# VH-VL binders against Tricalbin-3 (TCB3), part 1

Scores and structures below are computed, not measured.

Target 1, 208 residues: Tricalbin-3 (TCB3), of Saccharomyces cerevisiae (q03640r272to479)
Amino acid sequence: RVESTTWLNSFLSKFWVIYMPVLSQQVKDNVNPQLAGVAPGYGIDALAIDEFTLGSKAPTIKGIKSYTKTGKNTVEMDWSFAFTPSDVSDMTATEAREKINPKISLGVTLGKSFVSKTMPILVEDINVAGKMRIKVEFGKAFPNIKIVSLQLLEPPLIDFALKPIGGDTLGLDVMSFLPGLKSFVKNIINSNIGPMLFPPNHLDINVE
Unless a header shows other numbers, all headers, positions and changes below count from the first letter of the chain; antibody chains are not in Kabat numbers.
F, E and O stand for the ipSAE by ESMFold2-Fast, ESMFold2 and OpenDDE, each averaged over both directions (binder to target, target to binder). V2 = 0.75 x the mean of E and O + 0.25 x the DockQ between their complexes.
[cut] marks letters that were taken out.
Atom coordinates printed by the task and the answers are left out, and those that the model quotes come from them; centres of patches stay.

## First folded at step 1 (VH-VL)

Design i05
Fold by OpenDDE, look of step 5:
Structure i05 (fold): chain C 208 residues (1-208), chain A 121 residues (1-121), chain B 107 residues (1-107)
Amino acid sequence: as target 1 above (208 residues)
Amino acid sequence: QVQLQQWGAGLLKPSETLSLTCAVYGGSFSGYYWSWIRQPPGKGLEWIGDIDHSGSTNYNPSLKSRVTISVDTSKNQFSLKLNSVTAADTAVYYCARGSPDYEGYYYMDVWGQGSLVTVSS
Amino acid sequence: DIQMTQSPTSLSASVGDRVTITCRASQGISSYLTWYQQKPEKAPKSLIYAASSLQSGVPSRFSGSGSGTDFTLTISSLQPEDFATYYCQQYNSYPITFGQGTRLEIK
């Protein structure tokens, strides 16, 4: 059954702002240790996430398919979603003005001989789309939602741009390496998301 | 009263970059949206984009790939750059102030005098 | 994008006439609509904002009405200085869009 997404997007927009600080910290705590000791190549000795926030604009649910023949205390749905924080076409002027933009800063350490320097690279123009299965398990305690289970049904489409901000490149042409760095970042994202959300794996959020 | 004054090159060749600047006099730069609008000869109005005092921009998708709007708050100025111009970009270009209404939305209550930009080979 | 459609495209009237111009939005824009007047070789001038609010300094013979998708600009008694082109503009959502304009000419 196809369901309306209006109420859900309204809820998601409010939840998103509240949850973002938690997500931000989790990303840094979990990803930076993985990046430690890994050299992306192209003269880059190290990569780290210095700042991470996806801003105040929530992902948009584009469509919902619900399943009626599920367990006694469970609901299962497939959500199609898109996340494009820079897109304000669906926002009022007021909303656009009050919007908090994403801020993702990568610390890129460049090495040349025994000298190294870290420079910031911004992640911009984020564009993500995908399909996610949502399972809700109901409980006895108010508000009677016990577990929300998330699972990606397919690899999400992820796109973004990288923008270096000043700094001494030690004679390296950082711009020429950005495509490689972009690919590296995508691989890191997929390597973290895959084990967590790709079938048969799923992420369970305990709401109770 | 608040006034907007525009300046920039009026004659361009194809593939060149359009560059216009708008200066704000007699009022605060903060608290408003600052827009660029163009009007081809004998035709209607087309919104190009806007910027606020923080540098946050919104662009018309039809021009987004070629447009850059910037602000210099120290000079109370904002600028328009349009890359790779063609004859289709020939128009009178206006800067305008987007004034918030009671709901925080904006309408353009102050306009510049307009700048004719002609693109010809 | 939200398309704004004005009607009529052109209109001939005489001094003293009651004139009505309509604007239709392709989707709901609440009351976030502005009417502009533009005279030849001049920048547009705002007349009505928020669909029905009269801009300061604009004569009371101008009025606006409507909400959602259908809007109307009315000139109760046309004056010689009112012959011009009129545009509606929505500022509900980006991108900002204008109607194609209505040219008001002397009959």
Scores: ipSAE 0.000, ipTM 0.501, lowest interface PAE 16.8, mean pLDDT 88
Fold by ESMFold2, look of step 2:
Structure i05 (fold): chain C 208 residues (1-208), chain A 121 residues (1-121), chain B 107 residues (1-107)
Amino acid sequence: as target 1 above (208 residues)
Amino acid sequence: QVQLQQWGAGLLKPSETLSLTCAVYGGSFSGYYWSWIRQPPGKGLEWIGDIDHSGSTNYNPSLKSRVTISVDTSKNQFSLKLNSVTAADTAVYYCARGSPDYEGYYYMDVWGQGSLVTVSS
Amino acid sequence: DIQMTQSPTSLSASVGDRVTITCRASQGISSYLTWYQQKPEKAPKSLIYAASSLQSGVPSRFSGSGSGTDFTLTISSLQPEDFATYYCQQYNSYPITFGQGTRLEIK
């Protein structure tokens, strides 16, 4: 099955160049309204996404496991995937030079208005891994595929580093809120994808 | 420490509407699954339905034509209505808080005290 | 709908015994299974989620195993407070369904 992941990853990398800017803007447009109404706690009064681009390096499909004994006219697959947009260790020198780097910065506001300060915090070293179940139901009509069902088998592993910028005069406060902020960000991500993709939920796409 | 308190009429005649309310104390309504489960006397558990953080409901198909689950977030309450009851609807009814919606699991970790609803024969 | 069948329906055991309760799904449910304990006239309490993960505050004598269609709840050394009825619950797909229950009795 090496051959199937190689061609799929090549296709995905070309698709990603086109889709990544759209996805990046959609994340800002959909998530910032959710953040505007929420005080995360941990000494943080407000949180916003200031910059969000995922970079030109696409997610990678690491493996596919197919199940042939499902119902009639159905195929079930489990895809393992990874997303390491900052990693250049698997790139040629030319690819690394032409890579558009991921850039994610959060605006974090501490304190009240007369004392309040907003500082940028960079999200770096993004590493996401997960397993997705894909079920294809075939129909009688062209194009032969009727329904594609998507489900995450488990919450994805999500890791990243938070790097404050320009917070020298607030050093102790920065250290105290980073663990809480990291947890809050992970929970926001999973709360957005869970009702669509975590069991017992799944996303059906009707191709007909 | 979150607690659930439920109330509603306990004795009904056939064809009436069962109505129960569950109030959430010591915690927020947001970010959790909220469920109704019933248990006929001496028998097992039956899931009635749930409501998620977006207000979307899911119902047991066996009850869907008669069931409404609703929420009042301003009061931290959710409710159950079951129309056209019969003796078969006699059960202890529980409200329950489910797992946090970001965990990727489905379990009920906090339960109301239970309400016995009897439908006369 | 996915039917969940527990075995046995009832079980007698003594304090200190190792007990095993099984749950079988009518379709594959991966590891999407939760175990509950219910004492008489009380609401159920969740013990194990995702087939094998212990809930916070649950004693380590409880363990769960299995995937696909066959699942097991094990109590390694029965305590007086463990005599209760146990239910499995699947969450592979809606509607959520429970097993019929296994009543664990003293002696």
Scores: ipSAE 0.291, ipTM 0.704, lowest interface PAE 4.1, mean pLDDT 84

## First folded at step 23 (VH-VL; from r3 with heavy chain S28R N50S H103E Y107G, light chain D93S)

Design j6
Fold by ESMFold2, fold request of step 26:
Structure j6 (fold): chain C 208 residues (1-208), chain A 121 residues (1-121), chain B 107 residues (1-107)
Amino acid sequence: as target 1 above (208 residues)
Amino acid sequence: QVQLQQWGAGLLKPSETLSLTCAVYGGRFSYYYWSWIRQPPGKGLEWIGSIDHSGSTYYNPSLKSRVTISVDTSKNQFSLKLNSVTAADTAVYYCARGSYDWEGSYGMDVWGQGSLVTVSS
Amino acid sequence: DIQMTQSPTSLSASVGDRVTITCRASQDISSYLTWYQQKPEKAPKSLIYAASSLQSGVPSRFSGSGSGTDFTLTISSLQPEDFATYYCQQYYSYPITFGQGTRLEIK
């Protein structure tokens, strides 16, 4: 069965206002230590996240499919979702004006000869889409939720553009390095998400 | 190209501890899952367990009480210990690399050469 | 736990034959299945991942199909070097499990 998403999107929109700043800081706090002391290669000496905010536009749940023949005390749902934080085409004029835009800036350190420079590269045109399986297991006393399990059912679409902004590059061709940087960023995302969500793994949240 | 090389004692007596080590050459240790698989003589493959790059371990329930998988990131090595072995643990033991990226998960793509471990008398 | 059942357990075929090996999962595993080839005294080699995707360096005569619970490995024109034992493996969830194997012998 496919379910209406109106109530869930309303909840998600309200929840996102509160959670987005926390999530944004957690990403910086978790990822920047992973980047410390690592040279990405491709002419890039160092990389850090300078700014990270996902903006006020919440992810959208496009569809929910519930399964009625699951186990005794379980509910299983597949959520189709999209996250397009820069896109205003589905917003009212007021919503678009009040939107906090996403801002993701990477500090990229480039060197040539004996001079180096750190410059910002923006992550823009973020587009995430996917399908997540959510399984809720209830405990002995209803409505006690025991475990919530999350898993990505298909490889998600994750796309973005890298935009170098301003700055003296000391004669380095930044555009020639962007494919390698994009690959490195994808690897960092994979190292944080894969253990949690990609098969054979899944994220269990024990509510008890 | 990535290569896995494994070593450890091949002849054990009952109740001893099986200990094998797998070293990773020609590639990165990060961003992969590392697994141990065994194959008793003339029989099929059995997954023993895996460890991811964060140190989280996953074990075959039939072996969980006896198995430990650990990693030494400074040496690009991961190890298997199986306590209290019996003749039923006689097998060829393989280490293997599991990989995935944002395009998907794609199973165990690199395997070690195998180590025969015999448990007798 | 997800049980993987292969059939047949052994198979004899001639060079040039089309060979099909099946693997059935005890529950829906979507497309999270890998096929391996193992020659005598060698480690397994990955042939197909995600049920249908060819691993790098694997000849195009190998193909995989299926999703859910029923999967097939097909060799479109059997070659002498294809003598081996073939295993399916699910990686949909822990514990990871393998089929019991299919021995392919050339007549």
Scores: ipSAE 0.043, ipTM 0.592, lowest interface PAE 6.2, mean pLDDT 80
Fold by ESMFold2, fold request of step 26:
Structure j6 (fold): chain C 208 residues (1-208), chain A 121 residues (1-121), chain B 107 residues (1-107)
Amino acid sequence: as target 1 above (208 residues)
Amino acid sequence: QVQLQQWGAGLLKPSETLSLTCAVYGGRFSYYYWSWIRQPPGKGLEWIGSIDHSGSTYYNPSLKSRVTISVDTSKNQFSLKLNSVTAADTAVYYCARGSYDWEGSYGMDVWGQGSLVTVSS
Amino acid sequence: DIQMTQSPTSLSASVGDRVTITCRASQDISSYLTWYQQKPEKAPKSLIYAASSLQSGVPSRFSGSGSGTDFTLTISSLQPEDFATYYCQQYYSYPITFGQGTRLEIK
């Protein structure tokens, strides 16, 4: 039902205010060490995340389908979700003014063999959509939760734009490197999500 | 233009350890997963195991007690060890790169040339 | 373990023919199935993932269909280079398992 989705999304919006800074910091803390000492290619010698915040606009649950298996103490749900943190088209003017915007800035190092320069490139227009299966196994005394299992039903749609912001490129054409950078960023995202959530993998969280 | 090249001893005695190495050329080593697959002569394919980007390993339960897959990122290489071999382990062994990219290159998209390993009876 | 059963084990066909090969899983694997082509003394080549998605660089005469337990690989107009052995592979759960193979031979 739409009413059920509205309640869940209202809850997520309030919870997201608390969780978003933690998640944003965890992404930086986990990803920047992975980037250290690894050249992306395509004329790019190094990449780092300089700034990372997902913003105050929460992901939206577009639909939930629930499955109940008799006699197994297990509930399965499929969540369809979207995350468009820059889109204000579904907000009031007040909500849009009070919104903390997403900000993701990449430090991209160009130039080798003689000179090098690091320049900022912004990640904008983030658009994520997907479908996730959530299995909840209850303990002996229902409704105590024992295990929560998460799995993406398919690789998610992940899209964004890259915007270089000003500066001396040492004669290099920055626009020629952007497609390679975008591919590399998608590869990093998928290589972190895949081992956890892409079949045959799934993430089990033991809450007992 | 990414290529996998593999090497190791091709003839073993029973109880020895099979050891194969696979190296990546013409492409990036980081942000992929790496697999070993074998094929007995005239037979089908059997997945041995994989190692993911985080270093976690996944093994076929039928081989798990004898198999080790490891990575040397400084050399862009990964390796297979299979302990206590018997004649049943005679096969062509393949290394493979695993892609997480669902935009046309998902799964084991690049394979090595294969290495025949024969275990004498 | 999920058993993957292919049929037929072998078939003969002529250039230009439409060919179908089937694969059945021992349990529901949704659409988590890959098709491979293997020529003699060569490594397998991935053709299709997610039951129906074409790998980059694979000719459009190859197509896949199916979900759940029953899957089909189709070659719409057989070419001389298509004579090979074909394998299905599930990746719904560990361990990763392959079908027994289907040998496609020239008639």
Scores: ipSAE 0.369, ipTM 0.717, lowest interface PAE 3.2, mean pLDDT 83
Fold by OpenDDE, fold request of step 26:
Structure j6 (fold): chain C 208 residues (1-208), chain A 121 residues (1-121), chain B 107 residues (1-107)
Amino acid sequence: as target 1 above (208 residues)
Amino acid sequence: QVQLQQWGAGLLKPSETLSLTCAVYGGRFSYYYWSWIRQPPGKGLEWIGSIDHSGSTYYNPSLKSRVTISVDTSKNQFSLKLNSVTAADTAVYYCARGSYDWEGSYGMDVWGQGSLVTVSS
Amino acid sequence: DIQMTQSPTSLSASVGDRVTITCRASQDISSYLTWYQQKPEKAPKSLIYAASSLQSGVPSRFSGSGSGTDFTLTISSLQPEDFATYYCQQYYSYPITFGQGTRLEIK
């Protein structure tokens, strides 16, 4: 059964703004330790996340398929979603003006000696699309939602660009290693979300 | 291929200011260290200082008080000024590009033709 | 400052000879050392990065070794075009410093 997404997108938008600060900190706390001591290559000695926010624009649910025969206290849905923070076509002028853009800054350390420096690289033009299975288990206590389970039905499509914004490159052609760095970053993303969201795994959020 | 061309006054009197300019041709000016090195007649090499495209400078402490290195990115040029010269500053001055390879190994891989600067009263 | 000391200051050799030049750092510089070749009235030319990495276009008869404080440049079989002055340079820390040079002359 195909459902309307209007109400859900409205809810998600509000939730997104509230949740983003938490997500930002969690990403830094969890990913930076993994990056510690790991050199991506291409003359890069170290990599870290200095800043992380996906901004104020929430992902858009494009379609919902509901399954009604999943139990008397459960609802199962498949969501098609897209995250296009640079797209303002579906926003009012006011919303567009007040929008907070994503800001992901990578600290890239070049060199291995006392002449080494750290330079920032921004992640831009983020685009994500995918399909996710959502299971809701209802409870007795308000708001009568006990558990929300999330699972990716397929690997999401993730695209972005990397842009150096300054710093000392120590004679390295930054543009030459960016493709490799991009691949490295994608691998880091997959390594973190895979255990959580890819089958047979799923992420359970306790609401009560 | 990348080439460096340098120019400036070759004869100075004591207390004057040495001024040399190096122009970069055939390559990107950004992302490299741009260095000045000098060599007194019959002597070895001495690093004077370096600058990157952002204007960050690194100077030899022995010359820091008298040295200024600057860049003009619009012209793909960088310059050296050395104040209060003495006979001890007589040398061939080289501009050079400092580069790191993919492994982070450093070297000055492109050099100017050199400029003899003689300080004489 | 890190002092770089080369040995010998000068040496004479013949074509075909094996030549070894040593460079010593006043402190541990890991492998952050570059070798240069300079011919008369010419700018130096980089030969070897990171103590042992030959640069593009440099003949294979040149080799570098060492780490920490002691480094060596070796020419396995000296050619006529190899007679020049050689310099080691550390880039472990500022200020960048060079050895005093080794002049390689024809015997």
Scores: ipSAE 0.026, ipTM 0.592, lowest interface PAE 5.3, mean pLDDT 88
Fold by ESMFold2, look of step 23:
Structure j6 (fold): chain C 208 residues (1-208), chain A 121 residues (1-121), chain B 107 residues (1-107)
Amino acid sequence: as target 1 above (208 residues)
Amino acid sequence: QVQLQQWGAGLLKPSETLSLTCAVYGGRFSYYYWSWIRQPPGKGLEWIGSIDHSGSTYYNPSLKSRVTISVDTSKNQFSLKLNSVTAADTAVYYCARGSYDWEGSYGMDVWGQGSLVTVSS
Amino acid sequence: DIQMTQSPTSLSASVGDRVTITCRASQDISSYLTWYQQKPEKAPKSLIYAASSLQSGVPSRFSGSGSGTDFTLTISSLQPEDFATYYCQQYYSYPITFGQGTRLEIK
């Protein structure tokens, strides 16, 4: 069955204010080392994350499906979620005014050695959606929660736009390499999240 | 493009240790899970175990007391050891790559050529 | 553990026939099922991943469907090279498990 998510989204929005800066920093700290010394291809010699913040708007839980009789000491739920950090259509006027907007800037280096150029490319219009299975395992004494397990149920929707800044002033046709760069960025996301959350693997959180 | 090549002893006596190695060519080693599967003559496929990119191992419960899977990332190789073999362990052994890549073909998409291992009486 | 049960265990068919093979999981595995083809003395070959996605280089006469617990592999017009043994396999969770196989034989 599908259940109401209003209370869960209220709690999530409150905790996101604290967690978003930590998550944003962890993304930079984990991903930039992976990008160092890697040539993305498509005419691009190097890529780095220059600025990264996800903004103050939290992901939204769109629906929950609960399963019965899944186990003696377990509860299993499927959560549908969305992350649209630039969309204000579901916010009050006050929330929209106080919102910290997402900001993601990529430094893209073209050329070799003495002829290298680096230019900023913005990541905009982020739209993420997916389904996650959440399994809660209880300990011996009710209601002790032992482990929470997270797993993606299907490939997530991950869309965004790449917007070059100052492209015409650099003397190169920036638009020619954007499709390749978008594919490379999607591969980086997959390479980090897939092994963590995608079957047959899952993320366990020990809450004891 | 990616190719798995496997090798190891093909004839064993009871109580010996089966040892096979699988090397990865033409592709990256990290961010996959690596599996061993066997097939007794005339029978179906049986998963033996897997090792993921972090070095964590997962074993078939029926074999877990005897099996060890390990990885050597410097050589892009992973190996299988199966202790205390008997005639019941006679099978063709395969190595295989599993992918977490939802942008491509995920699941077990690349297999080694197979190694026949016979355990005598 | 997730048990995978295939049916039929074997079948005979002629070139040009439509063939359907089924696989049932003992619990919901979403769409995390792969179909393999295996010819004698060869390694298995992946045909279908994610229950319905056709592997690159596999002929379009092969198709897969299903989700949850019930899955099917269909060959729309059987060719001489399709006579083989077919296995389903779940990769939803460890331990990874295979169906017992379906032998497809020439009439």
Scores: ipSAE 0.409, ipTM 0.735, lowest interface PAE 2.9, mean pLDDT 84

Design j6
Fold by OpenDDE, fold request of step 26:
Structure j6 (fold): chain C 208 residues (1-208), chain A 121 residues (1-121), chain B 107 residues (1-107)
Amino acid sequence: as target 1 above (208 residues)
Amino acid sequence: QVQLQQWGAGLLKPSETLSLTCAVYGGRFSYYYWSWIRQPPGKGLEWIGSIDHSGSTYYNPSLKSRVTISVDTSKNQFSLKLNSVTAADTAVYYCARGSYDWEGSYGMDVWGQGSLVTVSS
Amino acid sequence: DIQMTQSPTSLSASVGDRVTITCRASQDISSYLTWYQQKPEKAPKSLIYAASSLQSGVPSRFSGSGSGTDFTLTISSLQPEDFATYYCQQYYSYPITFGQGTRLEIK
């Protein structure tokens, strides 16, 4: 069953703007405690998320594989999605101008002997693609939505770049450590996404 | 455009606490490092401290023991408290928006109008 | 702390002159330097980020150069509105520090 994605993307864009601030705080609240006391290695003594926002551009639904009524008040859909916040090719000039870019800042503490320094590292060029199962539970009055359940059908493709933007490195070659740090960050992402979104788990969002 | 508006007591006695607030209009706290800078009369600029939208603070060591910077995202405001003031704390105090961009460039691109704080007996 | 030293502390120039202000850091700060302009009773205005990146709205007669410890701000042809005090600021590490300022006055 092939469905139009236009209305979904419209809805998602509105939802995204509202939900993003909440997500940002949740990410920090959940991830930073995990990072506390953990040294990523590579000369890094500590890592923290100082700032996290994915911006105003919502993920794009590229396609719907299935649309199945799974119950009296539930509908299940498989979405193919892409998140390309740096891409403005699908935006009007006005939209592009008003777009809020993602901002993810990592606080990286570098140690040398008994001295430590913290420097910010930006996460750039974020690109995500994947497939997600969306289960929508409707309220008593259609088309009111009560709960949206999210589940990843496969590990998403996540790509980004890391860029240090300042700070005393204490003579450490930060650039040489970035690949390892990137891997570490990806592992942290997976360790958090897995329990939430990978089968048999799912994330329920109360929209009511 | 983004605008910063400051307010707070301008005349203090020694040992009192300086308290200033900066309100942000037309902008968000995200992406920025909100800073306080002071300038004694006829002198240069001194960085007091900064705070990001998450509440992480960075203070000048010379003032750290006396300084507290806080943010109220619900009001789009951030504040400065400086305890145990002396005549040496007499200055024009500025709030400012600092930003790092993707290229690693940083600057304080938006400033408040400044608040003269005079400490005298 | 990283000390920033500007030179000269003050200078007099005429409209149309080429003016150069220098800033030296006590240690290598790469290119993490910003230049500010401050007019009397006004807040500073940022001019140049990352030692050489001219900010939007700043006239092209302003330019910045340098890396490591030595930096320069150049005004190719001084205009009446350019008479002010200029400050360099490092953001390589905390605490953020400023130069003592260079007062550019009319001859």
Scores: ipSAE 0.000, ipTM 0.529, lowest interface PAE 12.0, mean pLDDT 86
Fold by OpenDDE, fold request of step 26:
Structure j6 (fold): chain C 208 residues (1-208), chain A 121 residues (1-121), chain B 107 residues (1-107)
Amino acid sequence: as target 1 above (208 residues)
Amino acid sequence: QVQLQQWGAGLLKPSETLSLTCAVYGGRFSYYYWSWIRQPPGKGLEWIGSIDHSGSTYYNPSLKSRVTISVDTSKNQFSLKLNSVTAADTAVYYCARGSYDWEGSYGMDVWGQGSLVTVSS
Amino acid sequence: DIQMTQSPTSLSASVGDRVTITCRASQDISSYLTWYQQKPEKAPKSLIYAASSLQSGVPSRFSGSGSGTDFTLTISSLQPEDFATYYCQQYYSYPITFGQGTRLEIK
């Protein structure tokens, strides 16, 4: 059963703005320790997340498929979603003006001889798409929600660009590092979301 | 379509301060580098300096002591100030957007219309 | 500072000609080079990034090659609209520097 996504996207937009600061901090708190002391390779001595926010634009639910007969006290849905925070085509002029832009800054430390330099690399042009299974378990007092279970049905498509800030790289060829760094970043993303959302795993949110 | 429009005084006397502003239309101010370049009459291009979206500035050492580049994100504008001008500062001044592609390739892909600044006594 | 030297300073050619402009850096700049075209009383226009990456909207008759210290811009078959001044620019390190320019004139 295909349902309208309008109301859901409206809700998600409001939720996203509230949740993003929390997510931002969580990402830094969780990922930076993983990166600490670990050289990603490719001539990079160290990597850290200096800034992280995906901005105020929420992912867009493109489609919903509902399964009404999944079980008693449960509703199961498959959501197709896309996340393109730089896209303002679906926003009003006012919304676009007030939009908080994504800001993801990586601190990349490069070494040369006995000298090292940390330079910022921005993550830009983020584009994510995927399918997620949403299971809602209701409590006895319907429509009270007990548990919301999230699971990715497939690996999401993730794309982004890396943009170095500045040009002083101590003579190192930043361009030669970027493809590897991009892959590394993708792996970090997958390594963090995989255990939470990829089958057979799922993220359960207790609402009660 | 992104466009840059620039304005400022075109005629200065020696020791005065050059002041130019560049406004960005039809595009995002973030994620780019904003540069000033000048070209003396009949001569080549000289990079003056750049400012990134975070406000970090990069100046040509030859002009650093006299140059200030600033940004006003609320207006989508960035400005150039050059102090203590001399005849040597006579040039067409351009604002430009510096962009990296996804591979890290860089270029100034959008330019203002240019502003002729003449320094004469 | 990295000095960029173009050769020649000026050249005359005819429509249909193959034209090559060279740019030499005073030190190794890898592929951190951009080519620009400038017509009289106009702002420069970017043509090629990273020494060889043709930008969108630029005719395929333009090409760039080189790495390290020696770079070339080639126009395979010169068109009337190609008569202009061309500049190379390094962005390997600050300060950003340009070549002195190559003026391409009609023969």
Scores: ipSAE 0.008, ipTM 0.536, lowest interface PAE 9.3, mean pLDDT 88

